# Ledger of designs, part 19: VHH binders against Lysine racemase

Target 1, 368 residues: Lysine racemase, of Oenococcus oeni (q04hb7)
Amino acid sequence: EAIHRSTRIEFSKSSLAYNVQYTKQVSGAKTLWLAVKSNAYGHGLLQVSKIARECGVDGLAVSVLDEGIAIRQAGIDDFILILGPIDVKYAPIASKYHFLTTVSSLDWLKSADKILGKEKLSVNLAVDTGMNRIGVRSKKDLKDEIEFLQEHSDHFSYDGIFTHFASSDNPDDHYFQRQKNRWYELIDGLIMPRYVHVMNSGAAMYHSKELPGCNSIARVGTVVYGVEPSEGVLGPIDKLKPVFELKSALTFVKKIPAGEGISYGSKFVTSRDTWIGTLPIGYGDGWLAEYQDFQLLIDGQKCRQVGQIAMDQMMVALPHEYPIGTEVTLIGKSGKYENTLYDLHKHSGVPPWKITVAFSDRLKRMVV
Key: E = the ipSAE of ESMFold2; O = the ipSAE of OpenDDE; V2 = 0.75 times the mean of E and O plus 0.25 times the DockQ between their complexes.

## First folded at step 8 (VHH; framework vhh_8k46_1)

Design b4 (from kk with W53Y; at its last look DockQ between E and O 0.79; V2 from the best seeds 0.00; counts 0 for: pae E 5.2 > 2)
Fold by ESMFold2, look of step 8:
Structure b4 (fold): chain B 368 residues (1-368), chain A 121 residues (1-121)
Amino acid sequence: as target 1 above (368 residues)
Amino acid sequence: AVQLQASGGGFVQPGGSLRLSCAASGRTFSDYAMGWFRQAPGKEREFVSAISYSGGYTYYADSVKGRFTISRDNSKNTVYLQMNSLRAEDTATYYCAAKFNYGSTPRYDYWGQGTQVTVSS
């Protein structure tokens, strides 16, 4: 992180808590697991994980073992689900760190049984209903996994079972219905563990009432980070709160005569004498080249970003001289104006999660 | 309120193409998600396609996927439906609809008058 400059993400604890409660209310879920994979969708793995429980999050979901280990090493003892498959040789480590661990095959279980020693692994069984990513596809294979877990209870605890919907946010729900029907076919008559979790953001927001007996757990990211999953097609985009602001400050200010080029290639040329400010943010921080010309907010006024965005800096046209150190809001509120991820998406064509995931490790993240 | 005018319907043989247009007037067009729906005589209205306010997300009913393409031009306040490889079962009145991106209820509140598409040999 570059902690000795003004450029930062301010992540809102209260907005996260609001979105968690809103998601539980809409979905009816009693339990919410927050996906913190990919650096908490760009917001900061540890920064978000540290505040999740007080915001009403009941557990964390990560993609890889090392994300879970980092959370544990930061002193966080919350429930952690590892969604991605792990190499069987790391099963003892997953047990020692107390992860609910996703398993896709009986062969994996048989191999883990031989190497767990005194360890007991918490197992989350993956069921592939049509995502075609991981998991067993037949009731026979699922029964075989469950039986193996019960026969080897010195090494395994059967704690979770799940599937993942590929199209839960589509206005045409044909594929969702096919996966749903397949799910209930596969689990019918089987012993079910404590954690039955099938609801991603789209299923939680649009289909929870269609999932009787399997709708108590929402395993979500998008909605809790403040983005409506269908981006306005199935639901309104203003019911969730933005979870962060992106701010910087002017480090240089000067008046440029009419006819002068700004930044690389001089492709922006002033049409009149113009005050130009410089900010310490660029595409090396994840403020991508596609965001060129976006309206920034300074002292409650809209100010156009001008010229090519450099790796570490960019320029903005000012309506008058501002002092060095004047705050600039890139995403967030200033006076009566607000810039949202939807505004930047509309301007740039870059989807909200590509915007936030692109924020680099250099960009400072603070919880407010 | 926003006013919607759908056009471009007509008679076409199976395998043919039509392009539907829906012009919007009134409120800022980029504040709306846009959709196409259709209704055959004696049947319930069904979803055909939708496009987000930015044009960045598109959705299709399985029955039309790969054959129909939705697009929008926010500078002209217009949404389009390009309909290729038309089939007899595509015969219906086609309606464009707008859904305000903000507010309490996630539904299409504004509807055009419809345009008839008839696919017959």
Scores: ipSAE 0.186, ipTM 0.668, lowest interface PAE 5.2, mean pLDDT 91
Fold by OpenDDE, look of step 8:
Structure b4 (fold): chain B 368 residues (1-368), chain A 121 residues (1-121)
Amino acid sequence: as target 1 above (368 residues)
Amino acid sequence: AVQLQASGGGFVQPGGSLRLSCAASGRTFSDYAMGWFRQAPGKEREFVSAISYSGGYTYYADSVKGRFTISRDNSKNTVYLQMNSLRAEDTATYYCAAKFNYGSTPRYDYWGQGTQVTVSS
């Protein structure tokens, strides 16, 4: 992290807590697992994970083993689910760190049984109801897995089972219904573990009442990070609070005469004498080229970003001279104005979660 | 209240194309998600397509996926439905609808008058 720079991501603890509560309220879920994969959607894996419990989060969900390991090494003992499959050779590691570990095949279990030794692995069975990403697709295979786990209880604990809805945020819920029906068909008559979880953000927000016996756990990401999963099509946008802010400061200020090009290629040319500020952020940090010409916020005023965004720097047109060090809000509030992820999305076409994920690890992240 | 006016319906042969337009009155068009619905005689109104306020997200009924395209021009306060490869079963009255993004329900708040689409050889 480049800590000796003004550019920083700030994420709001209070907003996160609010969104967690809201999500639980809407979904009726008693347990919420927060997805913190991909650096917590760009918000900072460790920072978010450290405060998650205080915000009402009951567990964490990661994509890869190393995300879980990083959280544990940071001293966090929260419940952790690994959503993605792991190589069987790492099963002992997953066990040692006490991860709920997703399993997609009987063959994997058989292989793991041979190498676990004295370890006992907490197992989360993946069921594919239509996502076609991971998991078993037949009732027979699922039953075989469960039986295997029971027969090999010295190495395995059958603790979880889940499916993932591919289209839970669509006003046409036909596909959702198909998956739902398939889910209930597959699990009918089978032994269920402690954790039965099927609700992603969309399902939690829009379909929880349709999931009897499977709606006690919300395994969510987008909604808790303050982004409405359907972007307003199925749910209200303004009920969630923004969690993400991006701030910087002017590192250089100068008056440029008329007729001068700004930045690479001189695509922007001043039409009059113009005060130009420089910011220590660029596309190398994750401020993408698509964000060119976005209105930044300085001292409660909208100021247009001008010229091509460089790798580590970009320029902004100023209404008058500002001192070096003047705060610039890229995403967040300044005076009566607020730039939201939705505003940047509208400007660029980049989805909100892709905006946040794109920011590099070089940017310092802090809880506010 | 937002008033919606749909147009572009008509007669077309199977395999043909039509483009529906829906113009919204008033300001703040960009605050609304827009949708298209259709109702055939003797059938319930069904969802066809929707688009988020920014156009960043589009949704389609399974029956029209790959054939219909929803789009919007916020500068013109208009939502469009490009219908290609039309089929007899697409025959219906098509309705434009608007949903305020800040609404607490998933229901659409405003409905326009229907425009008839007839697909027949």
Scores: ipSAE 0.560, ipTM 0.836, lowest interface PAE 0.9, mean pLDDT 95
ESMFold2 (binder alone), look of step 8: mean pLDDT 80; pTM 0.810

Design b5 (from kk with Y102W; at its last look DockQ between E and O 0.01; V2 from the best seeds 0.00; counts 0 for: pae O 10.8 > 2, placed apart)
Fold by OpenDDE, look of step 8:
Structure b5 (fold): chain B 368 residues (1-368), chain A 121 residues (1-121)
Amino acid sequence: as target 1 above (368 residues)
Amino acid sequence: AVQLQASGGGFVQPGGSLRLSCAASGRTFSDYAMGWFRQAPGKEREFVSAISWSGGYTYYADSVKGRFTISRDNSKNTVYLQMNSLRAEDTATYYCAAKFNWGSTPRYDYWGQGTQVTVSS
């Protein structure tokens, strides 16, 4: 992490807490699990995980085993669900760290049973209702897994079952309905565990009432991070608070005469004498090439990013000379203006969640 | 299965202190978050306090915050509830409970026998 640089991601604790409460209110869920996979969607795995409980989060969801391990090693003993499948050889590790562990096949369970020894694994069964990513697809297979878990209770605890909706944030809910119906068909008459969870961000926000018996847990990410899952189509954007800000500062300021090219390829040429600022951020940090020409915020004014974005630097046109060290807001508020993830999305075409995930670990991240 | 044995209850005057203990059987004590509940006559069982498997996190009912402290010793397979500044309304049968892993669910997997706490002048 490059701490000796002005460029930083600021994560709002208060905004997160607000969004958690809002999500619970809208969905009616009593339990909220926050997805912190992929470095907490770029917000910072450990710092988000450390404050999650204080913000009303009841548990964490990760994608891979090492994310969970990192959280544990940081001294956090919150409930953790591993969403992705893990190699069976790591089952004892998952058990030792007390992870709810996603399982997608009976064969995996059989293999794990042979190697767990004295360990007992908390098991989350994956059911594939149409995502076609992981999980069993037939009622028979699901029953077989459940029976196996019951017969081998010395090594397993049947604690969770879930499915994932592929289109819960789509105004066309046809596919959602299909998956929902399939879900209820598959689980009908089966023994249910402590954690029955089907609501991702979209389902939590738009379909909670359609999920009787399965709407007590919200397993969410996007919405809690301040991004409306449908980007305003199915829900109001202004009800959520942004949690993500990106700030930097001018590292160099100079006046460039007319007729001069800026940055690689000289794609931008000054038409007049122009003050140009340099920022210590580039596409190597996650400010992607697609963000070229975006309006940055300096001293409550919109300032156009000019020229090709370099790996670790980029330039901005200034209305007048500013001193070195002047703060630049890339995402966030400055005066009466605000750059949101939606603004950048509209500019670049990059989805909001992909924008945040793309930022490098090199960027300093701090809770504010 | 985990067997839980609670102890430490008794009679105490208002403002007094008691320390409850709950001993768990088996070798898997550290796998479980532990909780204390209480039930007064004619009332529903209510949550008092909980502690994560590692002891890193604790929860308290609002009614006992600042007065009660939950702790655990995994080497002794025991969870404790230190109760200070006891009040008449704390009078109840106290139950120890265990649940596999840390979570926000109200469900607990194992329950011990109750120990009576009576606060009276």
Scores: ipSAE 0.009, ipTM 0.269, lowest interface PAE 10.8, mean pLDDT 94
Fold by ESMFold2, look of step 8:
Structure b5 (fold): chain B 368 residues (1-368), chain A 121 residues (1-121)
Amino acid sequence: as target 1 above (368 residues)
Amino acid sequence: AVQLQASGGGFVQPGGSLRLSCAASGRTFSDYAMGWFRQAPGKEREFVSAISWSGGYTYYADSVKGRFTISRDNSKNTVYLQMNSLRAEDTATYYCAAKFNWGSTPRYDYWGQGTQVTVSS
């Protein structure tokens, strides 16, 4: 992190807590697992994981084993689900760190059985109903996995089973209905474990009432991080709170005569004598070239970013001189104005999670 | 809070194209997600396509993916549906609809008058 500059992400604990409660209320889920994959969607793996329980989150979900290990090594003993399949040789390590571990095949279980020794692995069975990513696709294969787990209970605990909906946020719900029907057909008559979890953000927000007996657990990211999954097509966009602000400050200010070019290639040319500010953020931080010309917020006013965004800095046109150190809000509120991820998406064409996941390691992340 | 007027329907041969338009008035167009729905005789109204208020997210029914394109022009307060490679089963009355982005309103509160699309050999 670059901790010796003003440029930072401020992550709101209270907004996260609000979004968790709202998601539980809308979905009816009693249990919420927060996805913290990809550095908590760019917000900071450890920063978010450390506050999640106090915000009403009941467990954490990561994509890869090393994300879960990092959380454990930071002293966090919360429930952790590893959603991505892991190489079987790491099954003992997943047991050691007490992860609910996703398993996609009987062959994986048979191989793990040979190497677990004294370890007992908490197993989450993946069922592929049409995402076509991981899991068994037939009732026979699913039944074989469950039977194997029961027959080898010295090495396995059958604790979870899940599927993942590919189109839960699509107004055309034909594919969702197909996956749902496959799910109920596949599980019918089988022993169910403690954790039955099928609801991603779209299913939790739009389809929970269509999932009887399987709607107690919401396994979500997008909604809790403050983004309506359909951007207003299926639900209102003003019911979730943004969870972060991106802020910086002016490090240099000068007045540029009319007719002068700004930044590389002089592609922006002043039409009048113009105050220009410089701030320490650029595409090396993940503030990408596509964000050029976006309106930044300074002292409750809209100020256009001007000129090509450099690796480590960029310029903004000012309505008058501001002191060095004046705060600049890139995403967030200033006075009566607000910049949201939706506003940047509309401006740049870059979707919200591509924006935040692209933020680099050097952006300071702090919880407020 | 918004008035919708759909147009552009007509008769077309299979494989042909039509462009539907839906003009909006009465409130700021960018406050709404926009959708197209259709209803064939004896059938329930079905979803065809939708576009978010920003225009950045688009959605299509499986039956029209790759053939239909939704777009919007916020400067003209208009949403469009470009319909290519039309088939007999696309014959229906097409309705545009608007969903207010804020509040607890039902998904699509505001509906235009239909425009007839007939695909016949």
Scores: ipSAE 0.070, ipTM 0.629, lowest interface PAE 6.5, mean pLDDT 90
ESMFold2 (binder alone), look of step 8: mean pLDDT 79; pTM 0.802

## First folded at step 9 (VHH; framework vhh_8k46_1)

Design d1 (from b1 with S30D; at its last look DockQ between E and O 0.01; V2 from the best seeds 0.00; counts 0 for: pae E 5.6 > 2, unsure alone 64.5 < 65, grease 24.4 > 24.2, placed apart)
Fold by OpenDDE, look of step 9:
Structure d1 (fold): chain B 368 residues (1-368), chain A 122 residues (1-122)
Amino acid sequence: as target 1 above (368 residues)
Amino acid sequence: AVQLQASGGGFVQPGGSLRLSCAASGRTFDDYAMGWFRQAPGKEREFVSAISWSGGYTYYADSVKGRFTISRDNSKNTVYLQMNSLRAEDTATYYCAAKFNYGSYTPRYDYWGQGTQVTVSS
């Protein structure tokens, strides 16, 4: 992290707590697992994981084994689900760290059985109902897996089963209904483990009542991070709170005469004498080129970012001279104005979750 | 509820063979592991054999290993116990049991049938 600059992401603990509570209320889920994959959607893996329990989160979900390991090494003993498949050779590691481990095939289980030794792995079976990413697709295969787990209980604990909805946040719910029906067909008559979980953010917010027996757990990300999964189409966008702000400060201020180009390629040329501020943030930090010309907030007023965004710096047009060190709000509130992820999304076309994930590890992150 | 009906018991001489059958009611036979138990007079009920839902796994008490074979036909909703080389100590009432579980190793069964008597005597 580049800590010796003003550019930073501020993560709101109170907002997270609020969104967790709201999600539980709307979905009716008693248990909420927060996805913290991809550096907690860019919010900071460890800092989010550290405060998650205090915010009402009942468990964490990661994508890869190393994310889980990082959390454990940070001293966090929360429940952790590994969503993605892992190489079977790492099964003993997953067991040692007590991860609920996603399994997608019988062959994997057979291989794992040979190498687990004295370890016992907590297993989460993946069922593919239409996402076509991972998991078994037939009832027979699912039964075979369950049988294997039960017959090899010395090495395995059948603790979880899940599917993932591909279109749970779509106003057209035809595909959701298809997956839902397939899910219930596949699991019909089968022994269920402790954790039956099918609700991602969209399903949790819009379809919970349609998922009897499978709606006690919300495995979510987007919604808890303050982004309404349908962007206001299926649910109220204003009920969630933003969980992060992006702030910086002016590192240089100068008056540029008319007719001068700003930044690479002179994509912006001053039409009049203009005060120009420089910020220590660029596309290397995750402020993407698509964000060019976005209105930044300085001292409660909108200031246009001007010129091509550079790797580590960008410029902003100022209404007058400001001191070096003046705070700039890129995402967040300043006075009466607020830049939201939705604003930036509308400006750039980049989805809110991709905006946040794009922020690099170089950015300082702090809990506020 | 699953109903189980066992048959095939009878009298046999030592060294003889019997085949027990247990028919299960319902449409979900292949959701159940099936087991055989036996109880001799004055003794506790003991595990004899079990088979997983698919037949992929079978279990036997040490006392019957190599002599008894459990099998199932899911198309007929039936579990079988082939008993060979019968001994006097095999004399007991045999019970069929079903477990709503694909695994068959545990002695916890959910449904029990009526017993069928097996008597091995010269």
Scores: ipSAE 0.039, ipTM 0.572, lowest interface PAE 3.4, mean pLDDT 94
Fold by ESMFold2, look of step 9:
Structure d1 (fold): chain B 368 residues (1-368), chain A 122 residues (1-122)
Amino acid sequence: as target 1 above (368 residues)
Amino acid sequence: AVQLQASGGGFVQPGGSLRLSCAASGRTFDDYAMGWFRQAPGKEREFVSAISWSGGYTYYADSVKGRFTISRDNSKNTVYLQMNSLRAEDTATYYCAAKFNYGSYTPRYDYWGQGTQVTVSS
């Protein structure tokens, strides 16, 4: 992280806690597992994981084994689900770190059985209802996995089963309904484990009542990070709180004569004598080229970012001279104005979760 | 709380284009997500397209994806549907609808226009 410059993400613990509570209330879920995959959606794997329990989170979900190991190595002993399939040779490691481990096939279980030795693995069975990513697709295969787990209980604990909805936040819900119907068809008459978890953010917020017996666990990221998944099409936009602000400050201010080009390729040319500010953020921090020309907030006013975004710096047009050190808000509030992830999405075409995931390790993060 | 007036329908040959408009009157257009629906004679009304209050998210039925474009101009309280590469199957009455951003989690649109006819035929 670059801690000796003004550019930073200020992450709100209270907003996270509020969004957890709100998500539980709307979904009716008694249990919430927070997705912290991909560096907690760009917010910082360890900093988010460290505060999650006190914010009301009941467990953490990661995509890969190394994310879970990093959390354990930071001294966090909370419940951790590994959602992504792991290479079978790492099954003993997953057991030693006490992960609920996702399994997609009987062949994987058979191979793990041979190498677990004295270890006992907590198993989460993946069921593919139409995401077409991982898991078994037939009741026979699912039943065979369950039977294998029960016959080899010295090595396995059957603790979880799940599916993932591909289109739970779409106003056209035909595909959601197809996956839902397939899920209930596949699990009908089977032994169910302690953890039955099918609700991603869209399912939790829009479809929970349609998931009887399978709606007690919300496995969510987007909504807890303050993003309404449909941006108001299916649900209200004012109930979830933004979880962060992205701020910087001017490091250089100069009046540039009319007719001068700004930044690489001189593609932006001043039409009049213009005050230009420079701030220390660029695409090396994850402020992507697609964000060019976005309106930044300075002293409660909108100021257009101008010129090509460089790796480590970018320029902004100012209505008048500002002192060096004047705060710049890229995402967040300044005076009466607010820039949201929705605003940047509209400007850039980049969805909110991709915006935040793109933030690099260099971008300093702090909990406020 | 909002009245919707759809316009821009008409007769067009296959492969042609039309642009539908839906003007909203009443308080605060920015408080609504907007949608287009259509109903052919003897058929149930079907979803065509939707756009979030800010315009940041757009949604399309599979049958129109790549051919239709929804947009909105909040300064004019208007939502548009640009319909390109029209086919006979697109013949229907097209309705615009509005959903309040700050209400409950409900899949239903709260307000509906009276519709505008689109006919695609040689």
Scores: ipSAE 0.181, ipTM 0.677, lowest interface PAE 5.6, mean pLDDT 91
ESMFold2 (binder alone), look of step 9: mean pLDDT 78; pTM 0.795

